# VH-VL binders against q9h9l3, part 163

Target 1, 176 residues: q9h9l3
Amino acid sequence: PRKMVAIDCEMVGTGPKGHVSSLARCSIVNYNGDVLYDEYILPPCHIVDYRTRWSGIRKQHMVNATPFKIARGQILKILTGKIVVGHAIHNDFKALQYFHPKSLTRDTSHIPPLNRKADCPENATMSLKHLTKKLLNRDIQVGKSGHSSVEDAQATMELYKLVEVEWEEHLARNPP
Key: E = the ipSAE of ESMFold2; O = the ipSAE of OpenDDE; V2 = 0.75 times the mean of E and O plus 0.25 times the DockQ between their complexes.

## First folded at step 10 (VH-VL)

Design i53 (framework fv_fezakinumab; at its last look DockQ between E and O 0.58; V2 from the best seeds 0.00; counts 0 for: pae E 4.7 > 2)
Fold by ESMFold2-Fast, scan of step 10:
Structure i53 (fold): chain C 176 residues (1-176), chain A 123 residues (1-123), chain B 111 residues (1-111)
Amino acid sequence: as target 1 above (176 residues)
Amino acid sequence: QVQLVQSGAEVKKPGASVKVSCKASGYTFTSYYMHWVRQAPGQGLEWVGWINPYSGDTFYAQKFRGRVTMTRDTSISTAYMELSRLRSDDTAVYYCARSGTYYYDSGPRFDPWGRGTLVTVSS
Amino acid sequence: QAVLTQPPSVSGAPGQRVTISCTGSSSDIGLGYDVHWYQQLPGTAPKLLIYDNSNRPSGVPDRFSGSKSGTSASLAITGLQAEDEADYYCQSYDYSLEGWVFGGGTQLTVL
């Protein structure tokens, strides 16, 4: 059996008008929800917009943050060879400038059985907050102080576990 | 109709620099990565690097780091690859090629390709 | 040197089947990365022939097919035609090199 982890990243706005998403925090949890990695990450570019309402990132978090190059190396060592679970995970991989094998990637925003369990259209992209409330009866991303990437990674793993057997069987019959 | 149109052939002396352009049309330029791949006469394909036209972020193959620079101009949907300190073994056709940024957007395969720009480095 | 290994040449007569292998390592195909195939007709740019191991782009005939197993991939061409004479390249992504890697290319000769 291949090991499985879940990842969630927080991004800040860099580049012209803060439109580029740059990695500023990453959390990785194991199958049981235990934290394997959780660091604030310093982007190599000037931060234009902390996006604090959503990211939870503030200027003080950047003071002793791990430089992007070093953090990326640490994160990739954890992800390599593992099944990686995330929600809209392509955004996390883009921020990491990383290509994870498609066959080892599980995106809870693109799993039709998961949407079906939540009474949502199978082809809709539902938010992590909505799916977690509907299926786990838990409120995440509450308040205006920003999101916790640890909380989001843990919720993402738990959501995947609800459909794991069904979805892994589907993937075995229909390899990506 | 998605097209990549490259600049014309170049002849350079050893030690010079060359800048090749690739003008994109028929799609949203900033939604796809642009790659550069070269092919020496009678030889195989060799990946040089990519640029994200949206952010300007670049990633270069180890072999070319310190000699290659990739840039873009979003106002004219054009990507550039500049190779400096040219050697005779840099003689090759240089292709630009488009890829998706992730699996859901046509993935990281290369489609389409430009017609190529022949760069000849000779004394 | 090319990172992925292909035979330098393969040949067949019209109507026959040919198979081109592409062998990688534990850091690319063996790690699960998809394999893509490109056809390069004489004097032209490469053209996408097969993507994500076995999928055909619109306009590619079904006599071209791809497969992947372990650290290797294969391109199969059935009903070989004279216009198939070209160079064929496999491509994947390599984790250790953090970049796209190509096979050395296979020259297909139609006898």
Scores: ipSAE 0.749, ipTM 0.894, lowest interface PAE 1.1, mean pLDDT 92
Fold by OpenDDE, second read of step 10:
Structure i53 (fold): chain C 176 residues (1-176), chain A 123 residues (1-123), chain B 111 residues (1-111)
Amino acid sequence: as target 1 above (176 residues)
Amino acid sequence: QVQLVQSGAEVKKPGASVKVSCKASGYTFTSYYMHWVRQAPGQGLEWVGWINPYSGDTFYAQKFRGRVTMTRDTSISTAYMELSRLRSDDTAVYYCARSGTYYYDSGPRFDPWGRGTLVTVSS
Amino acid sequence: QAVLTQPPSVSGAPGQRVTISCTGSSSDIGLGYDVHWYQQLPGTAPKLLIYDNSNRPSGVPDRFSGSKSGTSASLAITGLQAEDEADYYCQSYDYSLEGWVFGGGTQLTVL
């Protein structure tokens, strides 16, 4: 069986009016929740909006941030060959400008059994915060300091583990 | 309709540089990646690199790193590929091709393609 | 030279079924990356024929089909027609090379 990791990224706003989402932090945890990677990342473009309320990113975090291209290389090295678990993970991959094999991707925002377990509509897109509260009885993304990508990645992995057996069997019968 | 219109044929001497353009229309230029692929006469397809027109970030095949530069002008939805220190074996038809940014956005399939730009390098 | 391996040529008579193989490695197809196929008619640019292993874009006849298994992919053409004479290329992504890769191409001749 392939190793699993969970990923969560924080983005800041760049480009005109800060509408472009650029990677500013990436956290990767293993199956047990141990942190494999957690770095602030410096976008190649000027940051217009730190989106601190959500991202938790502040200007001071960018002082010694890892340049994007370097960080990308480090992250990709970790992800290679792994089953990658994330929530709305397409945003993370887009921010990384990276394509992970679909067959090795697990998006907890699109797992019907997970929603069912949380008494949510199977085809609805539920937030990580909601699912974590409902299924793990844990509060994440609290306060005004913004998100913790490590915390979010860990929560994502824990959520997936709740439905891992069922979902992996489903995927085996219905490969993407 | 989605179209990629490329610049005309180029004839260059060894050591020179060539810059090929690809103008996109019929879609949001910055929402898709632009790839460059070349094909030497009678040979197969060879991926050169790609650019994110939104951010300007580029990723080149190892073979071309240090010699290729991809840029874009978002104001006119045009991508550029410049290849320097040209050699005879750089003679090829150079194609631009569009792809999505992730699997749910057309993914890494190349569609559509430009009609190609012939670059001939000869003494 | 090409990372993905294709037979240099295949041939068939009109109405016949032909298949073109595409063999990769553990760092591309075998890693789980999808395969796309392109048709290149003589003197023209490549055209997307099959994407994500087995999907047909609009306008592509259903006599074209694709499949993937393990480290290899296959393009099948049924009811071969004269207009199918072209070069066919498979494509995937190679993690070790950090880029997209093509097969060497297969020249299909309709007898």
Scores: ipSAE 0.867, ipTM 0.933, lowest interface PAE 0.6, mean pLDDT 95
Fold by ESMFold2, look of step 11:
Structure i53 (fold): chain C 176 residues (1-176), chain A 123 residues (1-123), chain B 111 residues (1-111)
Amino acid sequence: as target 1 above (176 residues)
Amino acid sequence: QVQLVQSGAEVKKPGASVKVSCKASGYTFTSYYMHWVRQAPGQGLEWVGWINPYSGDTFYAQKFRGRVTMTRDTSISTAYMELSRLRSDDTAVYYCARSGTYYYDSGPRFDPWGRGTLVTVSS
Amino acid sequence: QAVLTQPPSVSGAPGQRVTISCTGSSSDIGLGYDVHWYQQLPGTAPKLLIYDNSNRPSGVPDRFSGSKSGTSASLAITGLQAEDEADYYCQSYDYSLEGWVFGGGTQLTVL
């Protein structure tokens, strides 16, 4: 059977007026929540807006950060051939400049059974923070110091486990 | 209607450069990758590369690196491809084509395509 | 040369069924990447015919269908008509090349 990992990324602002989202941190955990990868990443462009309130990225994090091209190679080596779980995961793949096969991708922001467990409309796009609070009784992304991509990746994996059996069977019957 | 309108045919000498344009309409230009694909006479389709119109980031197929430059002007929703040091085997129809950037969007498929721009390289 | 392998030509009589194969590798189709198909009529740009292995865009007749298994994909055309005479290309994504890749194309002749 295929191995499963969860990913979460944090972005900073690059380009004109800091409006381009560029990868600045990536965390990957295995099925048990053990950290497989957690690195700060230096974007190939000048950072205009660290977005620290949400990203948690500060100037000092970039001093020894892994250059984007190297980090991307390391990350893609971990992701290749695996089922990858994420939340609004298209943003992570976009920042990595990478298309993962749809059949190996799981997005906790768009799983109807998960929304139903949270008493949310099945077609709604729910935030990771809200799903985690409702279904795991945990507060994540607390305070103004920004998100922890390790914490978020771990929460994402735990959320997926709540619906894994049902959803994997659904996908087997209805390939994406 | 979503539409890609390309510049007209061009004739160039070997060693020159050519710049072809692709004007987009009917959708948000900066939300999708723009690709260039060429087709030499009697031959198949060959991917040249892409540009992200929002950021200006580009990625080129290995064969074209060092000779191709892709740019865009977001104010007029237009993508450009410039190919330098032209050779006779660069004679081809050059298509622009749109692809998605999100897994749950149009994905890596090409839709729509421009009508193509014939570039002829002859001495 | 083409990364994906297609037969150079196929033919069939009106009303018959034809199938066009598209074979890749473990770094593209075999890694799980979807296959897309394009129809190119003589003198025209390619047009999206099948996407994500088996989905038809609006306006494409249901006699066109697609499938994927292992490292290969297949386009099937039933009820063959004279207007189906065209070149057909498969396309996917290849992880090792980090690029969009095409088959060499298949020329369909309607007899």
Scores: ipSAE 0.291, ipTM 0.759, lowest interface PAE 4.7, mean pLDDT 90
ESMFold2 (binder alone), look of step 11: mean pLDDT 91; pTM 0.934
OpenDDE, look of step 11: ipSAE 0.860; ipTM 0.931

Design i54 (framework fv_fezakinumab; at its last look DockQ between E and O 0.52; V2 from the best seeds 0.00; counts 0 for: pae E 9.1 > 2)
Fold by OpenDDE, second read of step 10:
Structure i54 (fold): chain C 176 residues (1-176), chain A 123 residues (1-123), chain B 111 residues (1-111)
Amino acid sequence: as target 1 above (176 residues)
Amino acid sequence: QVQLVQSGAEVKKPGASVKVSCKASGYTFTSYYMHWVRQAPGQGLEWVGWINPYSGDTFYAQKFRGRVTMTRDTSISTAYMELSRLRSDDTAVYYCARSGTYYYDSGPRFDPWGRGTLVTVSS
Amino acid sequence: QAVLTQPPSVSGAPGQRVTISCTGSSSDIGLGYDVHWYQQLPGTAPKLLIYDNSNRPSGVPDRFSGSKSGTSASLAITGLQAEDEADYYCQSYDTSLEGWVFGGGTQLTVL
């Protein structure tokens, strides 16, 4: 079986009026929740909106942040060949401007058995916060300091592990 | 309808630079990546690189790094590819092609393509 | 030269079935990346023929089909017609090259 990692990214606003979402932090954890990667990332363009209340990113975090292209290379090296788990992971991949194979991607926001386990409609898109509370009885993304991408990545991995067997069997029968 | 209209044929001498344009219409220019692919006479397709028109970020094939520059003007939905230090083996039809930003947005398939721009490099 | 390997040429008579293979490696198709196919008629730009291994864009006849297995993909054309004479290219992504890659192309001749 392939190695599995979970990823979560934080974005800041760049471009006109800060409408462009640029990668500012990326966290990757292994199957056990150990941190493999956690770096602040410097966008190539000027940051207009740190989106701190959500991203947890502050100006001070960008002082020694890793340039985007360098960080991207490091991240891709970790992800290559692995099953990558994330929540609404298309946003992370889009921020990375990266395509991971669909067959190696697991999006916890689109796993019907996970929603069912949480007594949610199978085809609904539930937040990571909600699922984590319902299924893991854990509060994440609390306070006003913003999100922790490490915490979110770990929660995502733990959620997936709850339905891993069932979902992997489903995917084997129904490859994307 | 989605269209990619490219600039006309170019004739250049070795060592010169060429800049090809690709004007997009019929869709949101910044919502899709723009790729450049070239084809030498009688040869196959060769990917040159891509640009994210939204952010301006570029990613080039290793072969062309240091010699190719991709840019865009969002105000006129136009992508540009400039190739410098031209050589005879750069003679090719250069295509622009659109792709999605991720699998849910048309994915990495190239559709549509421009009609191509012939660039001839000769002494 | 091309990262993905295609036969240089294939031929068939009208009404026949032909197949074009596309062989990759563990760093592209074998890694799980999808394969797309393009048709290039003489003197024209490539046109998307098959995407995500086996899907047809609107306007593409159902006599065109694609499949993928392991490190290889295949394009099948049934009921071959004269207008199918063209070059066909497969495409995927190669992580070792950090870029999109094409096959060498296959020239299909309708006899």
Scores: ipSAE 0.897, ipTM 0.941, lowest interface PAE 0.5, mean pLDDT 95
Fold by ESMFold2, look of step 11:
Structure i54 (fold): chain C 176 residues (1-176), chain A 123 residues (1-123), chain B 111 residues (1-111)
Amino acid sequence: as target 1 above (176 residues)
Amino acid sequence: QVQLVQSGAEVKKPGASVKVSCKASGYTFTSYYMHWVRQAPGQGLEWVGWINPYSGDTFYAQKFRGRVTMTRDTSISTAYMELSRLRSDDTAVYYCARSGTYYYDSGPRFDPWGRGTLVTVSS
Amino acid sequence: QAVLTQPPSVSGAPGQRVTISCTGSSSDIGLGYDVHWYQQLPGTAPKLLIYDNSNRPSGVPDRFSGSKSGTSASLAITGLQAEDEADYYCQSYDTSLEGWVFGGGTQLTVL
C-alpha cells in the first residue's frame, strides 16, 4: 500500500493590495501524526499583508525562512508517490504551484461519508474547525493569534482515519 | 467559439529575439493556464512552459530557462512568449494551448490549441 | 530524447484495428498521472483526441479509445479510415522534470 501523509499550509498576502495568496508555512505529518516537515517559507514576492490573525505568520518568522523554490522542492519530494490528505487541499496545491494525481489526493472538505458522520449535508463544504469539533471533540484554531498548520494537518489526518476504510474502498470501485 | 489567435510568422537572425502573441476569446482568460509548445520541422512536440494569466506566475521547462520569458496582458486577454538569443535550431512552429483553471482543478490537458506561429531563424 | 516512448510509425489497412503504445516511467505515468492523446493532421495544429486516459471529447469518433496500465498507455483505433492518417502524440506530467511531457509521436499510415 502507498504511504499516506497529511498537509496543511498557511498563506500571506502578496502582490497588488496583498490580494495574492503566497505560501508562508507548510506542515506535513505522517499517518500517526508525527511531523515530517514544518517550515516557514519566504515567498518570492514582497509580503504586503501577513494575515497574522489567520495565518499565524509574523515578521520574525521570515528572517531565516526557507526560500519558496527550495521549500517547494523539499515538499514535493515528500509528497511524490504518496496519498496526500488535506482540507480544501486545492488551495494548498495552488500555493505550491503543483499538480498531485487525483487518484492519490484525499480532501476532507469533499468526503460525503465524513459529512454523514458529522450530521452534515453530504455535499456541503464544512470547515476543518467544525468537523474537528463535531467528530473529534477537539477545539483547534483557538484564539486570534492564527492557525497552526501542524495542528491542522494532524486534525486532518485524524478526520480521514474515521472514513479511511469506506472511502478507499469507494475510490477503488470508482476511480477518479 | 473558444479560440486562440496567434501572431504571424517571424523571420529572425541568430542572436535576435522573438515575441509571439496569443489572444484568447470565448472564455475567461484568467481562469486557465496558458502553455507554449513548439514543433521543429519534421519533429515532435516540445513543451516550453506555462503562465498563470491571473497571477502572472510562470514556469519554464529546464531547456528554455534563461532564454524564455512569458507574460500576459489581462486587459486584452493576450499571452506572450519571448525567446532570446535565437539559434537556428529554434526554428519551429510555436503553439499556445490552454489547460486547467488552477493547479489540480481540471486536469493537465491542452484544449484548445492556437494555429501556431512559424519562427524561422536563419542567417 | 522524448520522455514518453511511442513507436515511430504504425500502419493498417482500412477497417482494421491498430494500437499505439506510450511508455512512461515511475516519475510520470507510473505515479498515476493521466495520459492525454492528440491527433495532428498534416499542416494543422494538434487536436485533443483522448483525455484522462480513456475519455473522448465531443466530435471524436467512437472508434478511438484509450487505456492506461502501470507505466504505459495505449491508443486504439478500430475501423481504420483514410482520414485517420496523421501523427499521434501521448502526453502526461512528469514530476522529475516538473513539467508536461510528450511522446515522440507515431505516424499512422493507412494502406
Scores: ipSAE 0.006, ipTM 0.614, lowest interface PAE 9.1, mean pLDDT 88
Fold by ESMFold2-Fast, scan of step 10:
Structure i54 (fold): chain C 176 residues (1-176), chain A 123 residues (1-123), chain B 111 residues (1-111)
Amino acid sequence: as target 1 above (176 residues)
Amino acid sequence: QVQLVQSGAEVKKPGASVKVSCKASGYTFTSYYMHWVRQAPGQGLEWVGWINPYSGDTFYAQKFRGRVTMTRDTSISTAYMELSRLRSDDTAVYYCARSGTYYYDSGPRFDPWGRGTLVTVSS
Amino acid sequence: QAVLTQPPSVSGAPGQRVTISCTGSSSDIGLGYDVHWYQQLPGTAPKLLIYDNSNRPSGVPDRFSGSKSGTSASLAITGLQAEDEADYYCQSYDTSLEGWVFGGGTQLTVL
């Protein structure tokens, strides 16, 4: 049995018109929801749009943030060889410039049994906020100061635990 | 039809730089990563690095860091690989190849490939 | 030296089955990364033959199949034809190198 962690990242806008998503914060929690990593991360490119309403990132968080190259090394050391849980996790991996093995990746936005438990269409992509409210009776991403990646990672792990036995059995029979 | 069209053969002296182009057509250029892979005469395939045409982010194999630079021009759907301080053992066919950015968009497999650009480094 | 190990050559007669192995380590195939296979005809660019261990792109006949177990993968070619004569490369991702890695290539001779 491999160890399992959950990840959530916050991105800021870089590049022309701020259209590129660059890593600005990463939180990783263990199976029990304990924080293993939570750092603000300085992108190597100029930040055009902090996307503060969603990311919670402000210029002040960048003053002593961990440079991207160093943060990436720390994060990959934690993720390597583990089952990694996330929500729309491909966005996090792209921001990290990282390719995690498909067989060790669990995306709570792409688990049909999880949507079924929430009375949602199995192939729809439901938001983390919606699934957490329906299945855990908890409100996340509340307020106007942006999301907490720690809160999101914790919620993501708890959502996965609801379907873990069923989904791991499915994956063992139907390797990705 | 999805196509990758590469620039023509180059002959360079040791110490020079070479810049190879790869023009994409038939798909959304910014939705896929572009990789560079080389093959020395009679040898196997060797991965050089990738660029994300959307962001401009790059990642290079350790062997080429400090000598290779990958760029793109989204207005003409063209990727570039520049290799500097050329040595005779850099003589190879250089291929561009497309991959998905993650498993949801065709994954990390290379398809299609450009026809290759022969770079000869000789004194 | 190639990161993934393939036999340098294999041979078979028309109609026979051949298998080409691709051996990695705990940092690539053994860690769960998928294996892809490419066919390179003489004087041409490689073409995707098998992806994600066992899937065929459109146009690849079912005579070509792939499998993966532990730290290794295999490409099987049944009903060998003269046109299958080519170099075959496996490819995966290696976490310790943080990059895409290829096998050394296998030259298939028919006849």
Scores: ipSAE 0.637, ipTM 0.863, lowest interface PAE 1.6, mean pLDDT 91
ESMFold2 (binder alone), look of step 11: mean pLDDT 91; pTM 0.930
OpenDDE, look of step 11: ipSAE 0.895; ipTM 0.942

Design i55 (framework fv_fezakinumab)
Fold by ESMFold2-Fast, scan of step 10:
Structure i55 (fold): chain C 176 residues (1-176), chain A 123 residues (1-123), chain B 111 residues (1-111)
Amino acid sequence: as target 1 above (176 residues)
Amino acid sequence: QVQLVQSGAEVKKPGASVKVSCKASGYTFTSYYMHWVRQAPGQGLEWVGWINPYSGDTFYAQKFRGRVTMTRDTSISTAYMELSRLRSDDTAVYYCARSGTYYYDSGPRFDPWGRGTLVTVSS
Amino acid sequence: QAVLTQPPSVSGAPGQRVTISCTGSSSDIGLGYDVHWYQQLPGTAPKLLIYDNSNRPSGVPDRFSGSKSGTSASLAITGLQAEDEADYYCQSYDDSLEGWVFGGGTQLTVL
């Protein structure tokens, strides 16, 4: 394929008052939406707030979760050298404590043509849920039992594919 | 023009603390990470840590944890590195350097660098 | 003790080619992290010379080139000039240390 993947992570709250966002699940899909990676991840610090309503993470998921350092190594091997697509992807890279090359990063929250297709202001940051409903006619992140990072990664890849040709052309003329 | 301007040389006694500043101009201060790197006289480069000026989040190399504190003041686009409980082997030129991480930044390379601040620790 | 291994010195005559190696491990270069190179002229701050393995910033002559394979990277300098006398440092990210790491530096002498 195109050496392109999409990523979405779920974070739990650690540190004082659960202020710090720590990686607790990561999903990576290929260009066609097939799952390449989907694991629960055990943070190295005490979980103060599971944020279950949004993350879908519960104590039971942590029992056999992959320790952060091991999971991170696995994830980085998949991401390295590939175009990585995400939505507000800086949050995912921050949780991974990872620097991915800007030239190989695609953030669907900052692609003006995508907002234009959704009849949204080009410079606004729109939610993944809104863009997916507007452009793909699909509801994601439904209910109060938490989000699916697999579902979010798949939606993110599909959204990028809508503007891929136009946006890659733009980036070729205006390199990061 | 993107520029990083550092504070002047410091002379400190063992056990003291030093605070070095790095003033950024010519770009959006909160869009890039700021790193600190040191170089002892005649020696190589050693990474100390980074600060995200947007969030205030920091990450320090293991060797410096417990002794280094990085902060920033977004109103004057200035980053700070404070090193405490100084030892003679902390004598070095301390550099600040910019890097990016995300879609709208410069990517994970150190460019530009400040000119460096010499910190001398002697009894 | 540097994490990435470079030869301490290399030398060449004007017009010749030299290469500077940078050897890492499975936790940095071998894990796929990019390698960057910095040139440090005497008495100055380091300057970015090569980024993301093989890319040149604006203003860097095409005499400088970089490559990466397995756990190692190389900086090649062709058509050596006296002004190339400097210390050269490679840099990558190390996963086990969770931070940026540098090579020990290579002093280039143009004979």
Scores: ipSAE 0.006, ipTM 0.508, lowest interface PAE 11.7, mean pLDDT 87
Fold by OpenDDE, second read of step 10:
Structure i55 (fold): chain C 176 residues (1-176), chain A 123 residues (1-123), chain B 111 residues (1-111)
Amino acid sequence: as target 1 above (176 residues)
Amino acid sequence: QVQLVQSGAEVKKPGASVKVSCKASGYTFTSYYMHWVRQAPGQGLEWVGWINPYSGDTFYAQKFRGRVTMTRDTSISTAYMELSRLRSDDTAVYYCARSGTYYYDSGPRFDPWGRGTLVTVSS
Amino acid sequence: QAVLTQPPSVSGAPGQRVTISCTGSSSDIGLGYDVHWYQQLPGTAPKLLIYDNSNRPSGVPDRFSGSKSGTSASLAITGLQAEDEADYYCQSYDDSLEGWVFGGGTQLTVL
């Protein structure tokens, strides 16, 4: 079996409009929740909105942040060949300007058995916070300091573990 | 329950300014963007701008830049939209609406909406 | 006038299926921005009907569905009911205009 990692990214707003989401932090954990990567990342464009309440990113975090191009290389090296677990992971990949093979991607926001286990509609998109509370009885993304991408990545991995066997069997029968 | 309660109807003369309020409850005010959308009588929806209640950062539609000012008072979870140099074609129902960021869980969808504030500009 | 193009009106009899199109451009839907749909009943504020192209919020019947392809999106209503009579708006984001954009709205009449 392939190695499995979970990823979570935090984004800031760039561009004149501030609506461009640029990678500002990336955290990667292994199957056991050990941190493999956790870096602040400097976007190539000027940051217009740190989105601190959500991202947890502050201006001080960017002083020694890893340039995007370098960080991207480091992250891709970790992800290559692995099963990558994330929540709404398309957003993370977009921010990374990298798309992992679909067959090696696991998005916990699109796993019907996970929603079912949480007594949610199977076709609904539930938040990581909600699923974590329902299934792990843990509060994440609490407070005013913004998200912790490490915490989110760990929660995502733990959620996936709850349905791993069932989902992997499903995928084996129904390859994406 | 998440609610957005807006201020009452306004009647203004051309050239005047109007300030509409939107009080949020049932959720963390600073955790969501607040948008303003207007709708002229019998017309469609038009986005005016947004504010980040946490930072106070704003971004306005090109059409309204220089004429609109969005602010917030976090102590009372209230967002404000002020439109100056009013014209007759500014007559509309002005809505506040909540959203998340594009790449976060709540996404850019507008939910919920306030009930709207009618602003009438007439000489 | 609206950035996204919708038919001004559509109509159907109870129980029928109707579709409302939303045509964008390469600077909005075509860039991959998601489409949301709102229902506005007469004299009321808009209500979120569909988000992220095809997802239904809690309380929205499954007879409402959304899809997106290329530079366009579509809202489908099956089993049309009298209470569905309303205005419907699509929404997305436009890079060139640096802001959220709405369709012109479609008035749905139930015959």
Scores: ipSAE 0.045, ipTM 0.690, lowest interface PAE 3.2, mean pLDDT 91

